# Designs tried in a protein design chat: VHH binders against o75319. Part 178

Target 1, 181 residues: o75319
Amino acid sequence: GNHIPERWKDYLPVGQRMPGTRFIAFKVPLQKSFEKKLAPEECFSPLDLFNKIREQNEELGLIIDLTYTQRYYKPEDLPETVPYLKIFTVGHQVPDDETIFKFKHAVNGFLKENKDNDKLIGVHCTHGLNRTGYLICRYLIDVEGVRPDDAIELFNRCRGHCLERQNYIEDLQNGPIRKNW
Key: E = the ipSAE of ESMFold2; O = the ipSAE of OpenDDE; V2 = 0.75 times the mean of E and O plus 0.25 times the DockQ between their complexes.

## First folded at step 12 (VHH)

Design N16 (framework vhh_4orz_3)
Fold by ESMFold2-Fast, scan of step 12:
Structure N16 (fold): chain B 181 residues (1-181), chain A 119 residues (1-119)
Amino acid sequence: as target 1 above (181 residues)
Amino acid sequence: EVQLVESGGGLVQAGGSLRLFCAASGFTFDDYAMAWLRQAPGKRREWVALITSEGETDYADSVKDRFTISRDNAKNTVSLQMNSLKPEDTAIYFCARQYHDLPYGFDYWGQGTQVTVSS
């Protein structure tokens, strides 16, 4: 089914780059087959994503897709020059250590290979909010030593929406730092 | 403890529609991905459709664009709308709960509901 994800229209398509980081968060792009169910101003295809990033004078160097589904768009809908990484996450539950370490490994690898440019890591789940915000904040806290409340405030401000899941917020503020990677 | 109870199966002519329902109890429904699987006579069980706790959906190629999975978290119900039914869709349909961290791995199943599509 080409059903629009629940509440997808309630969220801004793409946030702003998080200053001092290489992260930008957005909601899932929807391939052209979904546009039949959307008004022109509601459309957010993979092409629209890259146009909006360009409008901010930014460039994507990696997309990390945290959705549990493959139905929203195909990796082949993305420019061949932009790597795509799928990390399956189910939502609701705090991501497990294996998922956290996969995310950290991907980010660290990108940063190591992109020292000489300012390309961004684009991260999305369905809404670009809870799973996306959790993993970005977890990275900033565990790897970059950012204070939990500062990481959360930065994400919320730049995404334009506040993290909604209390268990995610609680884990970020008071949970253990995951250092094994 | 965990109970999944399917309903809505029956006999339908090719090209017809059926809606299946699954009532879940004995666990925090909102925390789990739910799925529909089917088993035709003499065949292995196959996954048909999945919906995550966040409402993301995925479908087997054989049912794409014909079947729609949905959930109602307030009622602890998952449903499957089946359109343009074919004789090949004849099977017992099972509601299943997914393991938290194992994609397409399922730990609890219902008793199943029979769907028969006549040519």
Scores: ipSAE 0.000, ipTM 0.335, lowest interface PAE 11.0, mean pLDDT 88

Design N17 (framework vhh_4orz_3)
Fold by ESMFold2-Fast, scan of step 12:
Structure N17 (fold): chain B 181 residues (1-181), chain A 119 residues (1-119)
Amino acid sequence: as target 1 above (181 residues)
Amino acid sequence: EVQLVESGGGLVQAGGSLRLFCAASGFTFDDYAMAWLRQAPGKRREWVALITSEGETDYADSVKDRFTISRDNAKNTVSLQMNSLKPEDTAIYFCARQWDDFPSGMDVWGQGTQVTVSS
């Protein structure tokens, strides 16, 4: 299906690197077949993603795709030098412990294998906001010991949009620390 | 007013089949992906099957090759054909409209339809 996701145009394509971390968040890139429904300035293909990352003098070393669909772009649309990981994550409710574990494992593995470079972990869901922000903040809180409000503020500032789902925010602030990593 | 009304549930023996129906009203049915979710007593609600506005289908691993989702846009209905049923398929089945990021962000209405699979 070539329909543009609801509200996708409302969001900044790519945020900024989160200082002190290897994370950068963005909205889902849309393959070329979607461009007939977009103005030139609205286009955000996989190639556009990499161009925008390069404009920030950054380099992607891993993409984690949190969408529950494969219709937006194919892994083959990405440069073959950048690993792609799919974690199917249903929205609306806080990600389950299995999903959180998979995310933490992938991040820890990347960091261990990339100690000698400064490449980034790119994370996206459809809007690059709620599931993306939750999992990044959950990692910072549980693994790196960042205070919840500091993690959320850092994500919001760097993404350029604030986490919207109150249940996600509540879980980050007051929920249990997950020791599944 | 968005309404989804499920029907077709019942009691069936393991290995049997059931077909569930969902009647939708109050929105432009053709523009939305539709899904089936289920919830067993004391367990979390889980997604089972989905069909996009373009007619593409997807299934949870636990039901793949046993369940088939379909839609009839002229009648504003979505259906779930369930074959080779197992006791662990016992649950209340809910029809949902997917509002974004398929199949996440779903809206669910009504009481669902009970499916009980005996051993």
Scores: ipSAE 0.016, ipTM 0.200, lowest interface PAE 5.6, mean pLDDT 87

Design N18 (framework vhh_4orz_3)
Fold by ESMFold2-Fast, scan of step 12:
Structure N18 (fold): chain B 181 residues (1-181), chain A 119 residues (1-119)
Amino acid sequence: as target 1 above (181 residues)
Amino acid sequence: EVQLVESGGGLVQAGGSLRLFCAASGFTFDDYAMAWLRQAPGKRREWVALITSEGETDYADSVKDRFTISRDNAKNTVSLQMNSLKPEDTAIYFCARQEWDYWTGFDYWGQGTQVTVSS
């Protein structure tokens, strides 16, 4: 499957590390078969992802893939030293409590096992924006006690794009805290 | 109101064929990509095939070269031709609308149609 995701080219490939956290957000990498549909400067393969992270003097320790498809790249396209976790999430809808719990559990497990290093948790959906931003902000609000508006502002600034989905923003600002960790 | 209604499912022997249909209403069909997803017993829902508003198609590796997705914009329908069916294709098949402007994933789903492939 070689169809480029809708509006994928509109988004910055990789954001910056969110200060005070271990999170970095990016859009979905596209394996080599997609490159025939892209100009050289538009390419963003799994290899390109790791090169851009290194350019920021950062290192990935975990990738959490929130896309609802496996067509964009395969886990085998990633270095064997970097764990990969797939959490299937449907776009448009606020993620359900089970999805939120799985995300929190994965993050907490990584942080517990990586206390002695500074490796990052890379999180992506298709654009690295709505589902990605929601789950990262939900974690910061529910687990770390960050104020909702502060979490959203931090994500928006570091990703380089503002959360677009109003129902996600509304849930983060006014929705209940999920006490599922 | 947006509605997606699937049909065409049924029982078929391994190696056989089925054609699924999805009738869409309540929106400008031509503007949206359409997809088929499936859910087998005890499994998570997985994507099977996609057709863009421009008619470009894409398929999961498990069904590539066996399934063909198509659309008829005059009739507001999307179809899935399934050939060389295998027992592992047994699932409920869902038609879904993918919003291309600002959202990723699928925003409306049909009720599904059951496909059962016997060995």
Scores: ipSAE 0.000, ipTM 0.207, lowest interface PAE 11.8, mean pLDDT 86

Design N19 (framework vhh_4orz_3)
Fold by ESMFold2-Fast, scan of step 12:
Structure N19 (fold): chain B 181 residues (1-181), chain A 119 residues (1-119)
Amino acid sequence: as target 1 above (181 residues)
Amino acid sequence: EVQLVESGGGLVQAGGSLRLFCAASGFTFDDYAMAWLRQAPGKRREWVALITSEGETDYADSVKDRFTISRDNAKNTVSLQMNSLKPEDTAIYFCARQMWDYPSGFDYWGQGTQVTVSS
């Protein structure tokens, strides 16, 4: 449909870069057809995303889209110079190992190809919170050796909103490390 | 616990009207889009109407201009006003909560209320 996602207006459009990492999280940008349903100050298009990143003196080098739909915006709405990766994830469910490994491979590949710059990996789901926060934290725990509570705290602080799903938090704190990325 | 309880179904003659109600409890009602779906005997469940948390509405083509979905956030209630009813509208009508971060799915459903439209 052409309706605004539930609670989408309740979340900050873009978080802050997570210090010590290349990650930045944001909510899903909405293409121009949604603007008829939004006040001017509520608009957050793909162009608005890049403007807000630039205002933080940052630059995106990759976007990872975790939504289960492409109705919100099209890859063609992004600058041609920024790679786009779609990983379909269902909300409420902890992502499976295949999804986790796909995310890790994309991040590792980006970092290897971008050793000589400081470009960011932008990650979003619908709200840029639960699926987004889970996969970023899972990467930090499994690959970077960050303590689960520290990863979660860092994400919450930089996103400006706390992870809400207890099953995601439980998996991050007590679940197994996925080693075959 | 999340509960959705439908009421207002019944038998009505073609061309008549019915109003369905859904009482919601166990969650922050204002945060969720709510929907009505229906299932006729031997058919797949089909979506009928949706109302977002902001009050925006959407309708299936088969019911457009005949049905009106509304919500009362103070009472945690979703309503479906059904006008110009046709025998083809005969079905069990379900109230459903849209999955918060999965816009194409529904995670909680009521038990349904029967609507029968006689010719």
Scores: ipSAE 0.000, ipTM 0.237, lowest interface PAE 11.2, mean pLDDT 88

Design N2 (framework vhh_4orz_3)
Fold by ESMFold2-Fast, scan of step 12:
Structure N2 (fold): chain B 181 residues (1-181), chain A 119 residues (1-119)
Amino acid sequence: as target 1 above (181 residues)
Amino acid sequence: EVQLVESGGGLVQAGGSLRLFCAASGFTFDDYAMAWLRQAPGKRREWVALITSEGETDYADSVKDRFTISRDNAKNTVSLQMNSLKPEDTAIYFCARQWEDYPSGFDYWGQGTQVTVSS
């Protein structure tokens, strides 16, 4: 289907880099076939994503796509120089340990290979909010030892929208640390 | 409390028509896409039709041109008009609220209504 994702227009396209990290969050880019249903100022294609990142004087080194669909854009719509990783993540549910471990492995691998540059890890789901915010915060808490409330506040501020799903927030604040990855 | 209640299922002959209804309560209905999914005996649940909060519709290839999804925001209802029914359409039909991606983007489901199409 070519329908615009529910509430997609309600969210800012791209957040700001999260200070002290290599993360930047954004909502899903939509390929050109979706533009017929969007006003010019509402368009957010893969090209628009890279233009907005560049306008912030940042550079993407990896995109992690957490959507459970491939209908929004294709990896071929991205520059060949930027690696793309798909992690199929079910919406509404707190991601399982396997998903969390895949995310942590991808982030750790990127950081080891990119220690000599300042390229960012771009993370998105449909809205760039709940699944995206959960996995970024989970990484900061479990791997970097950030306090849960501090991780959530940092994400909310930099994304420009607050995490909405109470079960995600509850797991971040009170759930177990996932140490084995 | 979110509730979705389906009705309108029944037994019909091949080539016939049925209209399914879903009454929604406990949330701001106008803010959500609504969908119909079905599960035939011994098969996986499959998506059938979707209507966005803005009224845009989308359909599975198996039901295109035969089924029409619609909504009435004043009554908090979503409907599925099913025409030219085939034995392969026999299934329990579920109303669902879509939050995110298909097929995992559904967060609430009704109990379902049985549709049986005889040959």
Scores: ipSAE 0.023, ipTM 0.396, lowest interface PAE 5.7, mean pLDDT 89

Design N20 (framework vhh_4orz_3)
Fold by ESMFold2-Fast, scan of step 12:
Structure N20 (fold): chain B 181 residues (1-181), chain A 119 residues (1-119)
Amino acid sequence: as target 1 above (181 residues)
Amino acid sequence: EVQLVESGGGLVQAGGSLRLFCAASGFTFDDYAMAWLRQAPGKRREWVALITSEGETDYADSVKDRFTISRDNAKNTVSLQMNSLKPEDTAIYFCARQRWDYPSGFDYWGQGTQVTVSS
């Protein structure tokens, strides 16, 4: 089946750009086959994602997909002009150091190649909240030197939903900085 | 102690359906991704379907659109609905728990349940 993810309808489709950064967070887009189970106003396809980003006067330059599935949409559903990166992550567990490194490396590479524009890095997991918020905040804390509580507050405000996983929040506030990433 | 127990296997005719169940105990079920893998005689074990703790699913190309994985967190159960079964689906089906420290690996497995599809 084409099951709608649990609680997916509870979350705002796309947040706002996080000021002072190149990040924007959103929930997973669902390809056309899922629309049979959704009301018209609940649909959030890859096309809908790009329309909503344009409505905010923003432009995506990279999508980082943190889901552990390829079932919700295919890279082929995205414009060929927007790079797509898959980093497989499992929910509930704090992402391991290898996953954190891959995320930081991808972000740093994008920023280096996009110095002359203002394109955004779009990041999503299923709900665009816990894994997404953790990795964005981890980047801001470890690489940009942002205070943990400030990073979390900025993410929560711009996403429109607060990080829910206490183990993620605790790791961000009190966990070690991952050096060399 | 972590325990995974499969049930629901059996003999079915080609084109038929079976539903497999996996009862999990000894850990916080809600925190783990769960998977189904299968092994036919003389062949390597292959991954079939996975469901994350958040309910995200993924399927091997060989079973896509025919199999559906689901979970019931209140009952600590993961299920695999198998439709339009083919003789090539004949295998022992294993329930597995994904490692908490490495998302690409599995650390606990059930003993398996036999599925036989006759032509």
Scores: ipSAE 0.017, ipTM 0.271, lowest interface PAE 7.5, mean pLDDT 87

Design N21 (framework vhh_4orz_3)
Fold by ESMFold2-Fast, scan of step 12:
Structure N21 (fold): chain B 181 residues (1-181), chain A 119 residues (1-119)
Amino acid sequence: as target 1 above (181 residues)
Amino acid sequence: EVQLVESGGGLVQAGGSLRLFCAASGFTFDDYAMAWLRQAPGKRREWVALITSEGETDYADSVKDRFTISRDNAKNTVSLQMNSLKPEDTAIYFCARQYEDWPSGFDYWGQGTQVTVSS
């Protein structure tokens, strides 16, 4: 499909690094074939993503793509130096324990292999908000021991948009800790 | 209250045409992508066609060049023109509002309209 994802233009392309973590969240980059449907100031290609992160004096070491589709961009559109991991997630639903485990495992593996640098883990779904925010907050709560409200507030502030899905927020605040990292 | 109401289904001979309609109410229609999905007997639901808020269209491979999705924002309707119908197109057709990308991006659905294509 060559259509712009619904509401994609409503969101900031890239958030800021979440202080005290290696996470940065962003909306899905769109390959060059989408640019005919966008004004110049609306374009956000894989190249634009890396340029915006460099403008923040940061460097990506891993991209975790949570979208259920491969139509937006290809891993080949990314620099060969940056690992790409696909975790297929369906929106609107709290990710299952297997998906949460896969995310935690990928994050822990990256951190173990990147102890000697300060490279970031970039996480995105379509809007870089609900699935992205849920999995990042779930990691902070379950692995780092952050209080749920603090994790959510930190994500919202750094992303520049608040988590929208009440079921995700409710699970983060009141759901069980998943000790499957 | 968001409501989606489908119409236009029926029985048609192979090679024939049908036009499905979906009347939407209870939200700002112009701000949302609209889709048609179908469920054949004994099968899971599959996406058929989509039209974005900006009028961009997309289609499943099985219906490309035969089906055309369109919208009328003044009337809050989305329609599906189905040409060159095949027995394999027999299904209940659902209108859906899309908030984010398929397959999980649909938040409201109609009750469906039955399309039966005889050989």
Scores: ipSAE 0.037, ipTM 0.438, lowest interface PAE 5.8, mean pLDDT 89

Design N22 (framework vhh_4orz_3; at its last look DockQ between E and O 0.06; V2 from the best seeds 0.00; counts 0 for: pae E 3.7 > 2, placed apart)
Fold by ESMFold2, look of step 13:
Structure N22 (fold): chain B 181 residues (1-181), chain A 119 residues (1-119)
Amino acid sequence: as target 1 above (181 residues)
Amino acid sequence: EVQLVESGGGLVQAGGSLRLFCAASGFTFDDYAMAWLRQAPGKRREWVALITSEGETDYADSVKDRFTISRDNAKNTVSLQMNSLKPEDTAIYFCARQFWDYPEGFDYWGQGTQVTVSS
């Protein structure tokens, strides 16, 4: 359907680039069919996403879409041709090891292909917060060796909203180290 | 404890109408989107209708213009008005609550109420 996701209006559309990383997080952009249910100032379309990134003097080089649905927008709605990857990520539990591996693999591939530029990896789920924050922090902890509380604090500051799901936070802080393979 | 209790099911002739009710308790009802799902014999459970916390509605194509979802936040109830019923609407109907931060799924539903539409 075309209903606005619950509490979607309560979140900042786009965060800030996370210093020392190639990540930027945002909430899901909504295609024009949703705009009938939004005030003009509440709209956040695929075009709005790219305008806001440009206003920060940044450029997206990859979009990772973590939603478990196809209804919010299509890659064809993007104003530029940018690599796009959907990783179906359930939101009712901590992402499983297969999902974490897919995310790490995508990020590592991007960094290799983009070592000579400053393009960003845009990551979103529905609200750009819990699933998004978990996978970004999991990457920083497992691959870059960032301390869990430092990763969480950096994400929260740059997203402009704090992670909310306690089971995600506890898994990041106290869960086992996950090795890539 | 979150509880969702459906009622209003029964046997009805094709072309007839039924109204289903769902009584909700154990959570802040006004904060959640609510839905109706159904499961026909031998079929997988499918989505039917949804109403957001702000009152926006959405429907599966198969029931659009025949079914109407509504909510009464004062009574913590969700209802489904079902008109122009067809034999293919025969199913167990479930009231469900949407996940807070994963709107693609539901975290609680009731035992269901049977709707049987005879030809």
Scores: ipSAE 0.258, ipTM 0.631, lowest interface PAE 3.7, mean pLDDT 90
Fold by OpenDDE, look of step 13:
Structure N22 (fold): chain B 181 residues (1-181), chain A 119 residues (1-119)
Amino acid sequence: as target 1 above (181 residues)
Amino acid sequence: EVQLVESGGGLVQAGGSLRLFCAASGFTFDDYAMAWLRQAPGKRREWVALITSEGETDYADSVKDRFTISRDNAKNTVSLQMNSLKPEDTAIYFCARQFWDYPEGFDYWGQGTQVTVSS
């Protein structure tokens, strides 16, 4: 049956917009079938995601899903007005150059097409933390020229949780810049 | 009961090719992403290839451009075409059903099929 992902309950459902960026990170929303295994206050569905974003006076313009699974929710559960992009991203290891490039390309494409609005790029993995944080920070560092420690601190603060994986942190701080095109 | 049965393994020389098959039963096959895993002697089981219910594919860096995963929903089968095989590809290969995110996301797999690549 549908099991709640490990430690999923431990993380805040939605972070805050990262100031100076269009990014917002959140944990994976779970479709309705999971609700029977959750307390009401623990539930976080696709609908709840959009409600929480609205409560922040924000609007999602793109969702980037970094998970490998299709069991958490369906793209059909999302409003038709919000594009959904899947980027298969293996957990625990530093994303490869192709994954990084795909992410950057998607973000840059969105920004080019959305210059006339302030819609957000929502990014999530399972917990919306490590893979999510790495790729967002990688973008800020490689594309926006942000100092690595500043990017990490900004993400951590806005997500409400800190990046946990040392290999991700180390790569962000000391790893090479990846290609942007 | 969920069953996954692998076949097609064997001994092959470096540079050779093999095609692995997996027959699935006991569940709605087309609702699940399927994967191939492998475990080499003395190493942990690792992800090799994945195919979603929609037919999207992904590969480990070590096998990218050499291996191709495919599925036949009408026959409830998953295949792995392995080309340009290397000795380091030697392992037991498992067909696995994906439920959650990798690496903990596989809930069923078969007995596996041995692939040996000689130098």
Scores: ipSAE 0.218, ipTM 0.637, lowest interface PAE 1.5, mean pLDDT 93
Fold by ESMFold2-Fast, scan of step 12:
Structure N22 (fold): chain B 181 residues (1-181), chain A 119 residues (1-119)
Amino acid sequence: as target 1 above (181 residues)
Amino acid sequence: EVQLVESGGGLVQAGGSLRLFCAASGFTFDDYAMAWLRQAPGKRREWVALITSEGETDYADSVKDRFTISRDNAKNTVSLQMNSLKPEDTAIYFCARQFWDYPEGFDYWGQGTQVTVSS
């Protein structure tokens, strides 16, 4: 698959760090083979990701890739100093409890191992929006006790784009807290 | 009410050609990437070809250089031209609409159209 994902160009490459958290959200980086289909200002490779994070005076300590594919870039395209975790997340439907559990475990493990630094957890799906926003907000609500509307507002503001899947928003606002630890 | 209706399947000899059509209704066709997938008996369905809303095309390695996907937005139709057909291409072919925020997934599968390639 070498086509540019639908609407990928419509979204900002990287959001801002979510204040009070270690999260930063971004859209999927595209390896060099995609660049022939992009204008220079549209390019967003793995290298571009790290450059943009550095420009914000931030440092990535973990990347969580939620896409259900490996076609966009390879882990080998990332610096070996930054851990990469793949969680194959089915979109459209609300992520299942097993997926939520994996995400929470990865975040909790990172925070425990990185108490002495301020490195960020970078999270992405294809657009860094619906699956990404859902799992980050779910973590904030379930683990950190943030009010659902506050979590969603914080994500939307820092990502620069609003969560668009109504079933995801509905689950965050009115769904049960997932007791995954 | 979203509908996708496939047509154009049939029996053809190895080396022959077929053209499949998918008539779409009930949604803003121009805004979606459209795909063809296929499923042979006893096998998992597999992706064959995709055309984005902007007209970019992509193909599975098994069909590239043999198949051509196209769309006609005025008629809400997506087509698949299949050349140099092989017995391994025998399958039910499905037209699908891609989820924009989950491009690994597809919705609104039609009934499919059977393609049988004889040796």
Scores: ipSAE 0.755, ipTM 0.878, lowest interface PAE 0.8, mean pLDDT 93
ESMFold2 (binder alone), look of step 13: mean pLDDT 84; pTM 0.843
OpenDDE, second read of step 13: ipSAE 0.196; ipTM 0.605

Design N23 (framework vhh_4orz_3)
Fold by ESMFold2-Fast, scan of step 12:
Structure N23 (fold): chain B 181 residues (1-181), chain A 119 residues (1-119)
Amino acid sequence: as target 1 above (181 residues)
Amino acid sequence: EVQLVESGGGLVQAGGSLRLFCAASGFTFDDYAMAWLRQAPGKRREWVALITSEGETDYADSVKDRFTISRDNAKNTVSLQMNSLKPEDTAIYFCARQNWDYPTGFDYWGQGTQVTVSS
């Protein structure tokens, strides 16, 4: 089975870089086995991802994959020069504190090691929206001290789609800050 | 009220077979993709198999060619046929409903059914 994720076609492939940050969000790339189910203009392979990032005059330095599956593409489908990190997250649920810590640790490590360049941290789940938006906003709020509504607005604007899950939005606006991660 | 009830688990010798059943109620079954997940002691819960509302199937690499997922929309059931069972397949198996808007996410799970595979 190589079925296209439900609603995947409804979302823009890649957002814009979030100004003042190193983040860019996108939906999951789909390997070649999915292309028979897609029109040419709907294709979004790992290669297409890098081409679209390049078209924005940006460069990826890390990909963080938040999906709970490896069926959509494999790390081997990515350029060897770009590190890949898998953090398994289940959709619908607000990520637990351990998952939040892993994400923050990876971002902090990347930023320390990439002070001399402007490479981006690419973050995706299936749609590049709810889990992706939650973890990026959680980082901005907890680590960078951004106000919750400002973080959410920035993500929504740059992704081109608004966070859809009310439990994620509620946790970002009113949940505890995890600053010691 | 959404309810998922698993059955069919048990003890089986390596190389044997089991068939798991999930009875679904409280929602329009035909509209949802259904999945089986499993959790072994001390390990993360992992996805095993999925069947879409259209009947398309997908499997984790660890179970490909051994497990078959199917559904019966008239009976509101999803089934998992498990062949060539290995000790490493020992786990609690959960039936799950895929979230409509988040296809890798699950919004309802059953209580699980224990599968134990002995050498």
Scores: ipSAE 0.000, ipTM 0.169, lowest interface PAE 13.7, mean pLDDT 87

Design N24 (framework vhh_4orz_3)
Fold by ESMFold2-Fast, scan of step 12:
Structure N24 (fold): chain B 181 residues (1-181), chain A 119 residues (1-119)
Amino acid sequence: as target 1 above (181 residues)
Amino acid sequence: EVQLVESGGGLVQAGGSLRLFCAASGFTFDDYAMAWLRQAPGKRREWVALITSEGETDYADSVKDRFTISRDNAKNTVSLQMNSLKPEDTAIYFCARQEFDYPQGFDYWGQGTQVTVSS
């Protein structure tokens, strides 16, 4: 069914680029079939996503989709020039090590391929908050050596919403460093 | 403590009807989508029907037009009306609470209630 995800309307569509990184976070775009259930100002299609990124004078070079479902939009709804990567993650659970490593590998590959530009890695789950914030912060802590509280603060500020899940926050602050590839 | 307790299962002949009930407790029932899933002998659990917190319903193709899911928020109950039952509907039926931000995931399950449809 085309049910609007629970609490999806509670969140800002797109955050701001996280300074010093290539990351930008957003909530899941919803394809045109959802728009009959939304007021015009609530619509956030794949096209709307790219318009909002452009309005910030930014450009997406990769989208990483962390949702566990494919019902919200299709990769074919995205511009042909932007690679799309699906990493299935279950909500409420801290992503497992394999998922963390897949995310890190994708980010590292993008950065190596895009040394000569300033294109962004767009990351989203359903709300663009907990799974999204966890994996971005996990990358910053494990790979970039950012202090956990600094990574969380940076994400919260740029996303415009604070990480909500205590288990995610606890793992970031006190969990083990996951060795990169 | 979240609890989901199913009832209403039993033995029926093909073409018959059954109504399953799920009594929910330990959480704010109105905030969650609720589902019915089933598991036939030797098979994986499969999703059957969903009802959102807003009352919107969705069904698996195999049961569409035969099954109706409904909820009573005053009684914290979700029910499944099963009509035109077929031997292929024989399974243990589970009530489940949908995980908040995972549309196809479920975080709590009942013990299940057996439905047997004789040919």
Scores: ipSAE 0.000, ipTM 0.201, lowest interface PAE 10.8, mean pLDDT 88

